# Miniprotein binders against D-amino-acid oxidase (daao-1), part 7

Target 1, 310 residues: D-amino-acid oxidase (daao-1), of Caenorhabditis briggsae (a8xj44)
Amino acid sequence: IQERIPDSVVTIIAEKFSPNTTSDVAAGLIEPYLCDDDVDRVISWTKSTIQRIQEYMNEGNPGAESQEQSGYWLQSVKSVPKWLEVMKNVKILTGNELKMVAKRPEHKFGIFYTTWYLEPTPYIKWESDKFLKNGGKIKNSKIQKIEDVEKEFGLFDVILNCTGIGARHLIGDNEVFPTRGQILKVKCPSVKHFFIDDQFYALLNDTTITLGGTADRHQWDRTINPKISEKIFQENCKNIPSLRSAQVISSHVDLRPSRVTVRLEAEPDSKVIHNNGHGGSGITLHWGCALECVELVKKVLAGKPGISKI

## First folded at step 24 (miniprotein)

Design CC5 (from W4 with K10E Q43R E47R R98E)
Fold by OpenDDE base, fold request of step 26:
Structure CC5 (fold): chain B 310 residues (1-310), chain A 103 residues (1-103)
Amino acid sequence: as target 1 above (310 residues)
Amino acid sequence: STEQAEDMIERAHELMQEAKDLINKGDPFRAYRILYKAERLMRDAKRIATRGSPDIVERLIDTAERILSRALLLIEWWRPELARLMLKRAQELVDEAEKILES
């Protein structure tokens, strides 16, 4: 918003901030999910996000640089989604190449490609620093209802709902539900490629590998299940045998704010704009959705001169 | 009531079939929307079934719901054909549950 609407004063209000958010524990791999009826829209969001990541990378962030990541996506049934067009080094594996990588009978088709990973915590810091430098404000507060925002912080010209699972309470959006994901973080320096199949994934981070994982729709339980952790570890070891020597660092459970579709819309006859329900694609889509959100803000502010409070 | 659960299961089965057809037509997202409704029905049916249905029916519904949930995720993961295969299995379980409830 600040970058595109210079005559704006933006305030972020949140209960929790990095490093204590759902995004902070994400693997950070750029890979979109089908979360909108317009596939091209999803791809567009992804592409915009990739561009922002490239900017982030180019500025240089010592000790916290996101990079390209390459690896294998093995499938039991062939799928070559359109979003691969925005990736690099896309190669359909030949039969011989597949044989060299396949670890299970269900690995019948494979794609090698290069994408990006984003370390969430350093990135959020980077964005936050820019935000603050540009005159943005951050307020720590738990808002129960969207109407309470103006009561507590004064009048706004536009209110953006960028909440996660809290949208159920904030605005009564009962279409938002959790998808529970359990993952492991491990250290295994010998692993140089990601490995994704129909059920499990090993995704590289700067110093750790994210092993996953579960995706349980409508599950609210945040408690780590040790049996699930063991299963995640063992099954990924089957895919990448070198993981057997990995050091388990931590386990995590996230509730991904899921919806049938991403809710990116202006509320009719209101100054409220929604940007919610990204599910597991929060990192992948965040910048693209933000850009579209800016356009919605501009529409709401149409005809209003001067500085806008957002 | 058991009758309510049966009706819900039947409707869910119909929706699963419709979703499979949509996948075959190359419209996985419309299929997803329909399956979302089916998932809700199955969840509700499960709650009802636990109160008066045979244990086997509860297990079948639970398993079918889980498979249906997985199918939804597979669509999100750009795997509609795999989702279709999962839906076939879910339908089989639902059919079995319906037969037991009707007996």
Scores: ipSAE 0.709, ipTM 0.870, lowest interface PAE 0.8, mean pLDDT 88
Fold by ESMFold2, fold request of step 26:
Structure CC5 (fold): chain B 310 residues (1-310), chain A 103 residues (1-103)
Amino acid sequence: as target 1 above (310 residues)
Amino acid sequence: STEQAEDMIERAHELMQEAKDLINKGDPFRAYRILYKAERLMRDAKRIATRGSPDIVERLIDTAERILSRALLLIEWWRPELARLMLKRAQELVDEAEKILES
């Protein structure tokens, strides 16, 4: 909002900030999910996020490092979704190419492509530093209801709801539900490509690999299941034999804020705008959805026309 | 009651069929919305079946619900054709559960 609405004063209120958020442990690979019936809207959000990542790459590592990675998506039933048009180097594997990478009978189709990824903690720091430099304010607080924001922090012209699963309690949005995912972090520098099949994935970060994973809809349990961690590791070793020598670092459980559709809308007769329910694609969609939020903010501000001070 | 659980899984079966037809017509998002309703019905049916149905029926409903949940995830991640195949299996399990409840 600061960048697109000059002279605004923006305050972020959250119980937790980086490096202590769920997003800080995510792999950060760019891939959208089916979150809106307007597929072109989803693609547009993804493109905007990629452009922001390219800005980050240019500022953080001029000429030295790229946040691109390539890898394989192996499938039991062919799917070539439209969002691949946003990716680089997309190639449907020939029969011979597939044989060279397939590790299981269900690996019957393959797509190789290049996408982008984010290291969440440094990226969030980069965005946060810009936010603070431009006069943004950060408040560490747990808000139990939206109405409490103004009681605790004063009046605002617009309030943006980006609270994830917390929206169930904060504003009663019971359409948001958790999708429980368990992942395993390992070190294995010899692995150079991501690998995704119908059940398991290995996604590369700078120094670690995120092995996944589970996706259990409507599950609230945050405890790590050691049997699941072992299965994730062993099954990924079948896909990528080099992982057998990997150093296991940690396991994590997150509750992804799933919703039937992403909620990107202004609340009727209210200063509240919702940008929530991004599920497993929060990183992929974040900038595009944020830009659309700017347009909603402008509309809400226009609905309170006010005249300039004389 | 067990009659309520039977009605719920029957309705979920119908919704799964409608979703399969929508996937075949190239409308996976509408299929997703319909399956979301079917998932709710199966979750509710499982809760009821745990209390008053034979263990085999509860296990069939639980397994069908898990397969349906996976089908929803597959559609969400752009794999509707694989999801359609899984919905067929979930419907078969619901049919087995209904047959047992009717006997």
Scores: ipSAE 0.476, ipTM 0.787, lowest interface PAE 2.4, mean pLDDT 79
Fold by OpenDDE base, look of step 24:
Structure CC5 (fold): chain B 310 residues (1-310), chain A 103 residues (1-103)
Amino acid sequence: as target 1 above (310 residues)
Amino acid sequence: STEQAEDMIERAHELMQEAKDLINKGDPFRAYRILYKAERLMRDAKRIATRGSPDIVERLIDTAERILSRALLLIEWWRPELARLMLKRAQELVDEAEKILES
């Protein structure tokens, strides 16, 4: 918003901030999920996000020297997702190549490709620093209802809802439901490629590997299940045998704010704009969605000259 | 009531079939929307069935619902073909449940 609407004063209100958010522990792999009727829209969001990542990289940020990773996406049934068009070094594995990589009978089709990833914590810091430098404000507060925002912080010209799972309570969006994901963070320096199949994934970060994972729709339980953790570890070890020497660092459970579709819209005759329901694609889609939000903001602000409070 | 559960299961089964057809037509997201409705029906049916149906029916519904949930995820993960296979299995379980309820 600040970058596209210069005459704006933006305030972020949140209960939790980095590094204490679930986003901080995300793998950060750029891979969209099918979360909209318009596949091209999803891909567009992804492209925009990739561009932002490239900007982040180009500024020479710590840890941003290499935000690319390559690896294998294996399947039991052949599928070539459209989002591969935005990836690098895409190769459908030949039979012989697949045999070299396959570790399960279910690995019947495979793709090698290069994608981007974000280390969430330093990235969020980078964005936050820019935000603050541009005059943005951050407020630590738990808002119960969207109506309370203006009561507590004064009048806004536009209010953006990016509350994730909290939208159920904040605005009564009952279409938001959790998808519970349990993951492991491990250290295994010998692993150089990601490995994703129909059930499990090993995704590389700078110093850790995210092993996953479960995806339980409509599950609210935030408690780590040790049995699940063990399964995640063991099954990923089957895919990547070198993981057997990995050091388990932590386990995490996240409730991904899921919807049938991403809710990126302005409420009719309202100053409220929603950007929510990204599920597991939050990082992948974040900048693209943000850009679209800007356009929505501009529409809401149409005819209002001067400094806008957002 | 058991009858309500049966109706819901039947409707869910129909939706699963429709979703499979949509996947076959290359429209996985429409399939997803339909399956989302089916998932809701199955979940509700499960709640109802627990009060008056044989245990076996409850188990079948539960398993089918789980498979359906997985199918939805698979669509999100750009694996609609696999989702279709899962749906086939879910339908089989639902069919079995329906037969038991009708007996």
Scores: ipSAE 0.719, ipTM 0.880, lowest interface PAE 0.8, mean pLDDT 89
Fold by ESMFold2, fold request of step 26:
Formats: sequence, structure tokens, C-alpha cells
Structure CC5 (fold): chain B 310 residues (1-310), chain A 103 residues (1-103)
Amino acid sequence: as target 1 above (310 residues)
Amino acid sequence: STEQAEDMIERAHELMQEAKDLINKGDPFRAYRILYKAERLMRDAKRIATRGSPDIVERLIDTAERILSRALLLIEWWRPELARLMLKRAQELVDEAEKILES
């Protein structure tokens, strides 16, 4: 919002900030999920995010040049979705090429492509530094109800809801539900490509590899299951034999804020705007969704006397 | 109520068929929305079956619901044709459960 509405005063209110957030352990690969009925909208959000990552890379930030990576998507049933049009070096594997990389009978179709990824902690710091430099304010508070924001912090012209699973409690959005995912982080520098099949994935970060995974809709259990971690490791070793020598670092459980559709809209007759429910695509979509939020903010502000014109 | 659980799984089966047809027509997101409704019905039917249905019916509903949940994920992950195959299996389990409840 600061960049596109320059006379604005923006305050971020959260109980937790980086590096202590769930997002700080995410893999960050740019790959959109089917989260809206308008596929071109999802692609547009993805393009905007890629552009922001390129800005991050171009400023010479440490490790930024490793934000591009290539790898394989192996499938049992052919799928060549439209979002691949925003990726680089897309190649449908020939029979001989597939034979060289396939590790399982169900690996019957393959796509090699180059995408981007986002190392969350340094990126969030970069955005936070810019936010604060431009006059933004950060408040550390656990908000019990959305209406308590103005009671505790004073009046705002617009309130943005980006609260994830917490939206069930804070604003009564019962369409948001958790999708439980368990991942394993390992260190194995010899692995140079991501690898995704129907059930398992290995995604590269700067110094680690995120192995996954599970996705259990409507599951709230945050307890790490060691048998699941062992299965994730062993099955990924079948796909990438070099992982057998990997150093296992940690396991994590994440409750992704799933929703039938991303909620990107203004609340009727209200100053509240929602940008929530991105599930596993939060990183991929974040900047594009933020840009749409700017347009919604302008619309809300245009409805008030004495507010800056759009 | 055994009758309520039977009605729910029958409706879920119909929604799964509609979703399979939508996938064949190239409309996976609309299929996803239909399956979301089916998932809710199967979750409710499972809750009812736990309280008053034979154990085998509860198990069939539970397995079908889990397969349906996987199909929803596959559509999210841009693999609707694989999801369609999973839906066939979920429908078979619902058919078996309905047969038992009707006997």
C-alpha cells in the first residue's frame, strides 16, 4: 500500500514477526495452485510476484541470485497447465529424457522447467526494512476480535485482514480451514534440481532442501508424527538417491489457511478489506494479491469525504 | 439417523458424478467447488455413521471421504484427470455403503 498510495500511514499489527513465523520455514517455490475460477487472474498474481522477486534480486541482496531454480515434475497422468506459460525453459520430456529421470513405474510423463523461489526470512526483512523506511509502523499485539483494533490502536480509514486461520476467530470466516502439511528439512548440497511427483516433493532452498509431503484437509493436529517424517525421507530418497547421505535437520507441521477461493474483496458497507485464504500458494500470490488490495483500498477511500482522490 | 447418512452419501455420490463430468468438459475449478460440497456431506455422514451405523458402513464412508479429499487436492495441484480416477473409486465405496444400508 505505501508504494502505491504514498500519502498513506500504514500500521502492521501482529503477534509474531519474522524470523519467528511459520512462513520463515516455508520452501517458497513459485508454483500457483488452482485457487480461483479465473485462471488468468491467478497467472496475473503469479507474474506480479515474480516481478517483485526480480526487483529483490536486482537490488543485490545476499543470496538473491539463487532465486531461480530448475527441476522436474513427474506425473502418472498427463497435465500441462496454463500457468507454465510464466515459467522459463519449459520442456515436455521425450521418452528417452523421461527414462533418464524416472524412478518409479508411475513416472509416465515429465516436465522440466525453471521457476523462482523466495527465501522467506531475508525477503521478509527486505520488505520490512522498506516498510519502516517509508514511515510504516509495526505493533506487536494479539488481537482477539477485529473490532478491537480501533479500540486498542485508534481509528483507521481502512483495515486489511490477512490473518490466515485466525480469521475464523477474528472475523467469523468459517470458510477458512486448515490443510495440515508435514515437511522435513535436510542438508544435501549435491542435489541441484527440484523434484515433484504425484505424492512427494523435494524443493531447494539456499542451504537446505524441503522434503514433503502430506496435505490433510480439515486437520488441526500440530504434533509432528515421526513415522510420517521417516516416510517422507525414504520416499524422497527413492526419487533422489543422493539424499541417502543427507543430514536431517528438522521436521515441521504447518496449518495452511485453505479456502474454496482466495478471499480478496472489500467487506460490504465496511472499511474492512480481506486478503486471505491462500492455502499453499501464499508466497506465489502475495504481491499480485497485494496490488489488487491497493485498488480495493482506493475504492473504499473514494467513498469518504476529505479522502485523497483516486 | 441412518436415513440421514444414506441421503448424504447418495447426494455426495451425485455431486462426485457431476464433478467428473465437469472435469471431462475442461472445467476443473467448477468441479472443485462441487466436490467441496460433496466433501462436507461425506464428513457429516461420517459423523452420523459413527453414532448409529454398522462399523463396516462407517469404515466405507471414512475411506470414501479420504479419497474424495485427495481428489480435491489433486485438482488444486492441476491434476484433474488423476482426480477423476480417484472419484470413481470413492463412488464405488459409496455404492457399497448404500447397498448395505438398503438391505
Scores: ipSAE 0.504, ipTM 0.800, lowest interface PAE 2.3, mean pLDDT 79

Design CC5 (from W4 with K10E Q43R E47R R98E)
Fold by OpenDDE base, fold request of step 26:
Structure CC5 (fold): chain B 310 residues (1-310), chain A 103 residues (1-103)
Amino acid sequence: as target 1 above (310 residues)
Amino acid sequence: STEQAEDMIERAHELMQEAKDLINKGDPFRAYRILYKAERLMRDAKRIATRGSPDIVERLIDTAERILSRALLLIEWWRPELARLMLKRAQELVDEAEKILES
């Protein structure tokens, strides 16, 4: 918003901020999910995000020398989604290549590719610093209802709902539901490629590997299940034997804000704009969706002179 | 009522079939939307079944719901063909549950 609407004062209101958000523990792999009926739109969002990552890399941020990783996606049933077209070094594995990588009978098809990732914490810091430098405001508050925003902080010209799972309470969006994901963070320097199959994944971060994971729809339990953690570890070790020597650092549970579709829309005759329901694709889609939000904001502000409070 | 649960399960089964057909036609997202409705029906049916149906029916519905949920995720993960295979298994379980309820 600040970059596209210079005559705006933007305030972020949230209960939690980095490094204490669910996003801070995400693997940050750029891979979209089917979350809209327009696949091209999803890919477009992804492309925009990749572009932003490239900008982030080009600024020479500490620890951002490389935000790319390569690896293997093994499948029991062949799937070659369209979003692979935006990835690098895409190769369908030959039978011989597959035999070298496959660790399970169900690994019947494989793709090697290079994608991007964001280390969430430093990236969020980078964006936040820019935001603040540009005159943005941050308020730490738990808002119960959307109506309370203006009561507490005064009138806004536009209100953006990006509350994730909180939208159920904030605006009564009953279409939002959790998808519970449990993951492990481990250290294993010998692992140089990601490995994804039908059930498990090992994704690289700067200093750790994210091992996953579960995906339980409509599950609200945030409690870490040690048995699940053990399963995640053992099953990933089958895929990547070198993980047997890995040091387990932490376990995490996240409730991903899921919907049938991403809700990116302005309410009719309202100053409220929704950007929610990204599920596990929040990082992948964030910049693309933000750009569309800007356009929605401009529409809402059409004809209003002067500085807008957002 | 048991009758309500039967109706819900039947409708869910129909929706699963429609979804499979849509996947076969290359429209996985429409399939997803239909399956979302089926999932809701199965959840509701499960709640009813736990109150008045045999334990075996509850277990069958629970398992079918879990498989259905997995199928939905697989569609999101761009794996509609694998989802279709999962749906076949879910339908089998639903069929078994229906037979028991009708007896």
Scores: ipSAE 0.691, ipTM 0.863, lowest interface PAE 0.8, mean pLDDT 89
Fold by ESMFold2, look of step 24:
Structure CC5 (fold): chain B 310 residues (1-310), chain A 103 residues (1-103)
Amino acid sequence: as target 1 above (310 residues)
Amino acid sequence: STEQAEDMIERAHELMQEAKDLINKGDPFRAYRILYKAERLMRDAKRIATRGSPDIVERLIDTAERILSRALLLIEWWRPELARLMLKRAQELVDEAEKILES
């Protein structure tokens, strides 16, 4: 909002900030999921995020020169989704090429492509530093109800709800639900390509590989299960045999804020705007959704009804 | 009651069939929305079955719900044709549960 509405004063209110957020442990690979009826809108959000990452890379941040990553998506049933059009070097594998990389009988179709990845903690710091430099304000507070914002902090012209799974309690959005995911972080410098199949994935970061993973809809348990971590490791070793020598670093569990569709809309007859429910693609979609949020803010400030999801 | 659980799994079966047809027509997002309703019905049916149904029926409903949940995830990540195959299996388990309840 600061960048596109220059006369604005913006305050962020949150209980936790980076480096202590769940987003800080994400793999950071740019891939959208089917979170909206309008596939072109999802593609547009992804393109905007890629452009923001390119701005981050151009400012010479550590690791910026290596923020592109290539790898393989192997499938048992063919799927060539439209979002691949935003990726580089997309190649559907020939039969001979597939034989060279397939590790399981169910690996029957393959796509090689290049995408972007993002180290979350340095990126979030870059955005936060820009926010503060431009006069942004932060407040550490746990808000129990959205109405408490104005009781504690005074009146605002617009309130943006970006609270993830917390929106269930804060504003009563019961369409947001957790999807529990468990991942394993390893070091194995010999692995040079990401590898994704129907059930498992290995996604590269600068110094680690994120091995995944589980996705359990409507599960709230944050406890790490060591048998699940061992399963994730063993199954990824089948896909990438060199992982058998990897140094295991840590396991993590995340409750992703899943929703049938992303909620990007103004509350009717209200100054509240929602930008929430991004599931496992929060990094991929964040900047595009933020830009659309700016347009909703402009409409609320002009007194016009906000747009809603179609 | 057991009658409520049977009605819920029958409705979920119908919704799964509608979703499979939508996937075949190339409309996976609408299929996803339909399956979300089916998932809620199956979760509710499982809760009711835990209290009042034979153990085998509860296990069939639980397994079908887990397969349906996996199908939803596959559609989210752009694999609707694989999800359609999974839905066939979920429907078979619901059919078996219904057969037992009717006897």
Scores: ipSAE 0.520, ipTM 0.806, lowest interface PAE 2.1, mean pLDDT 79

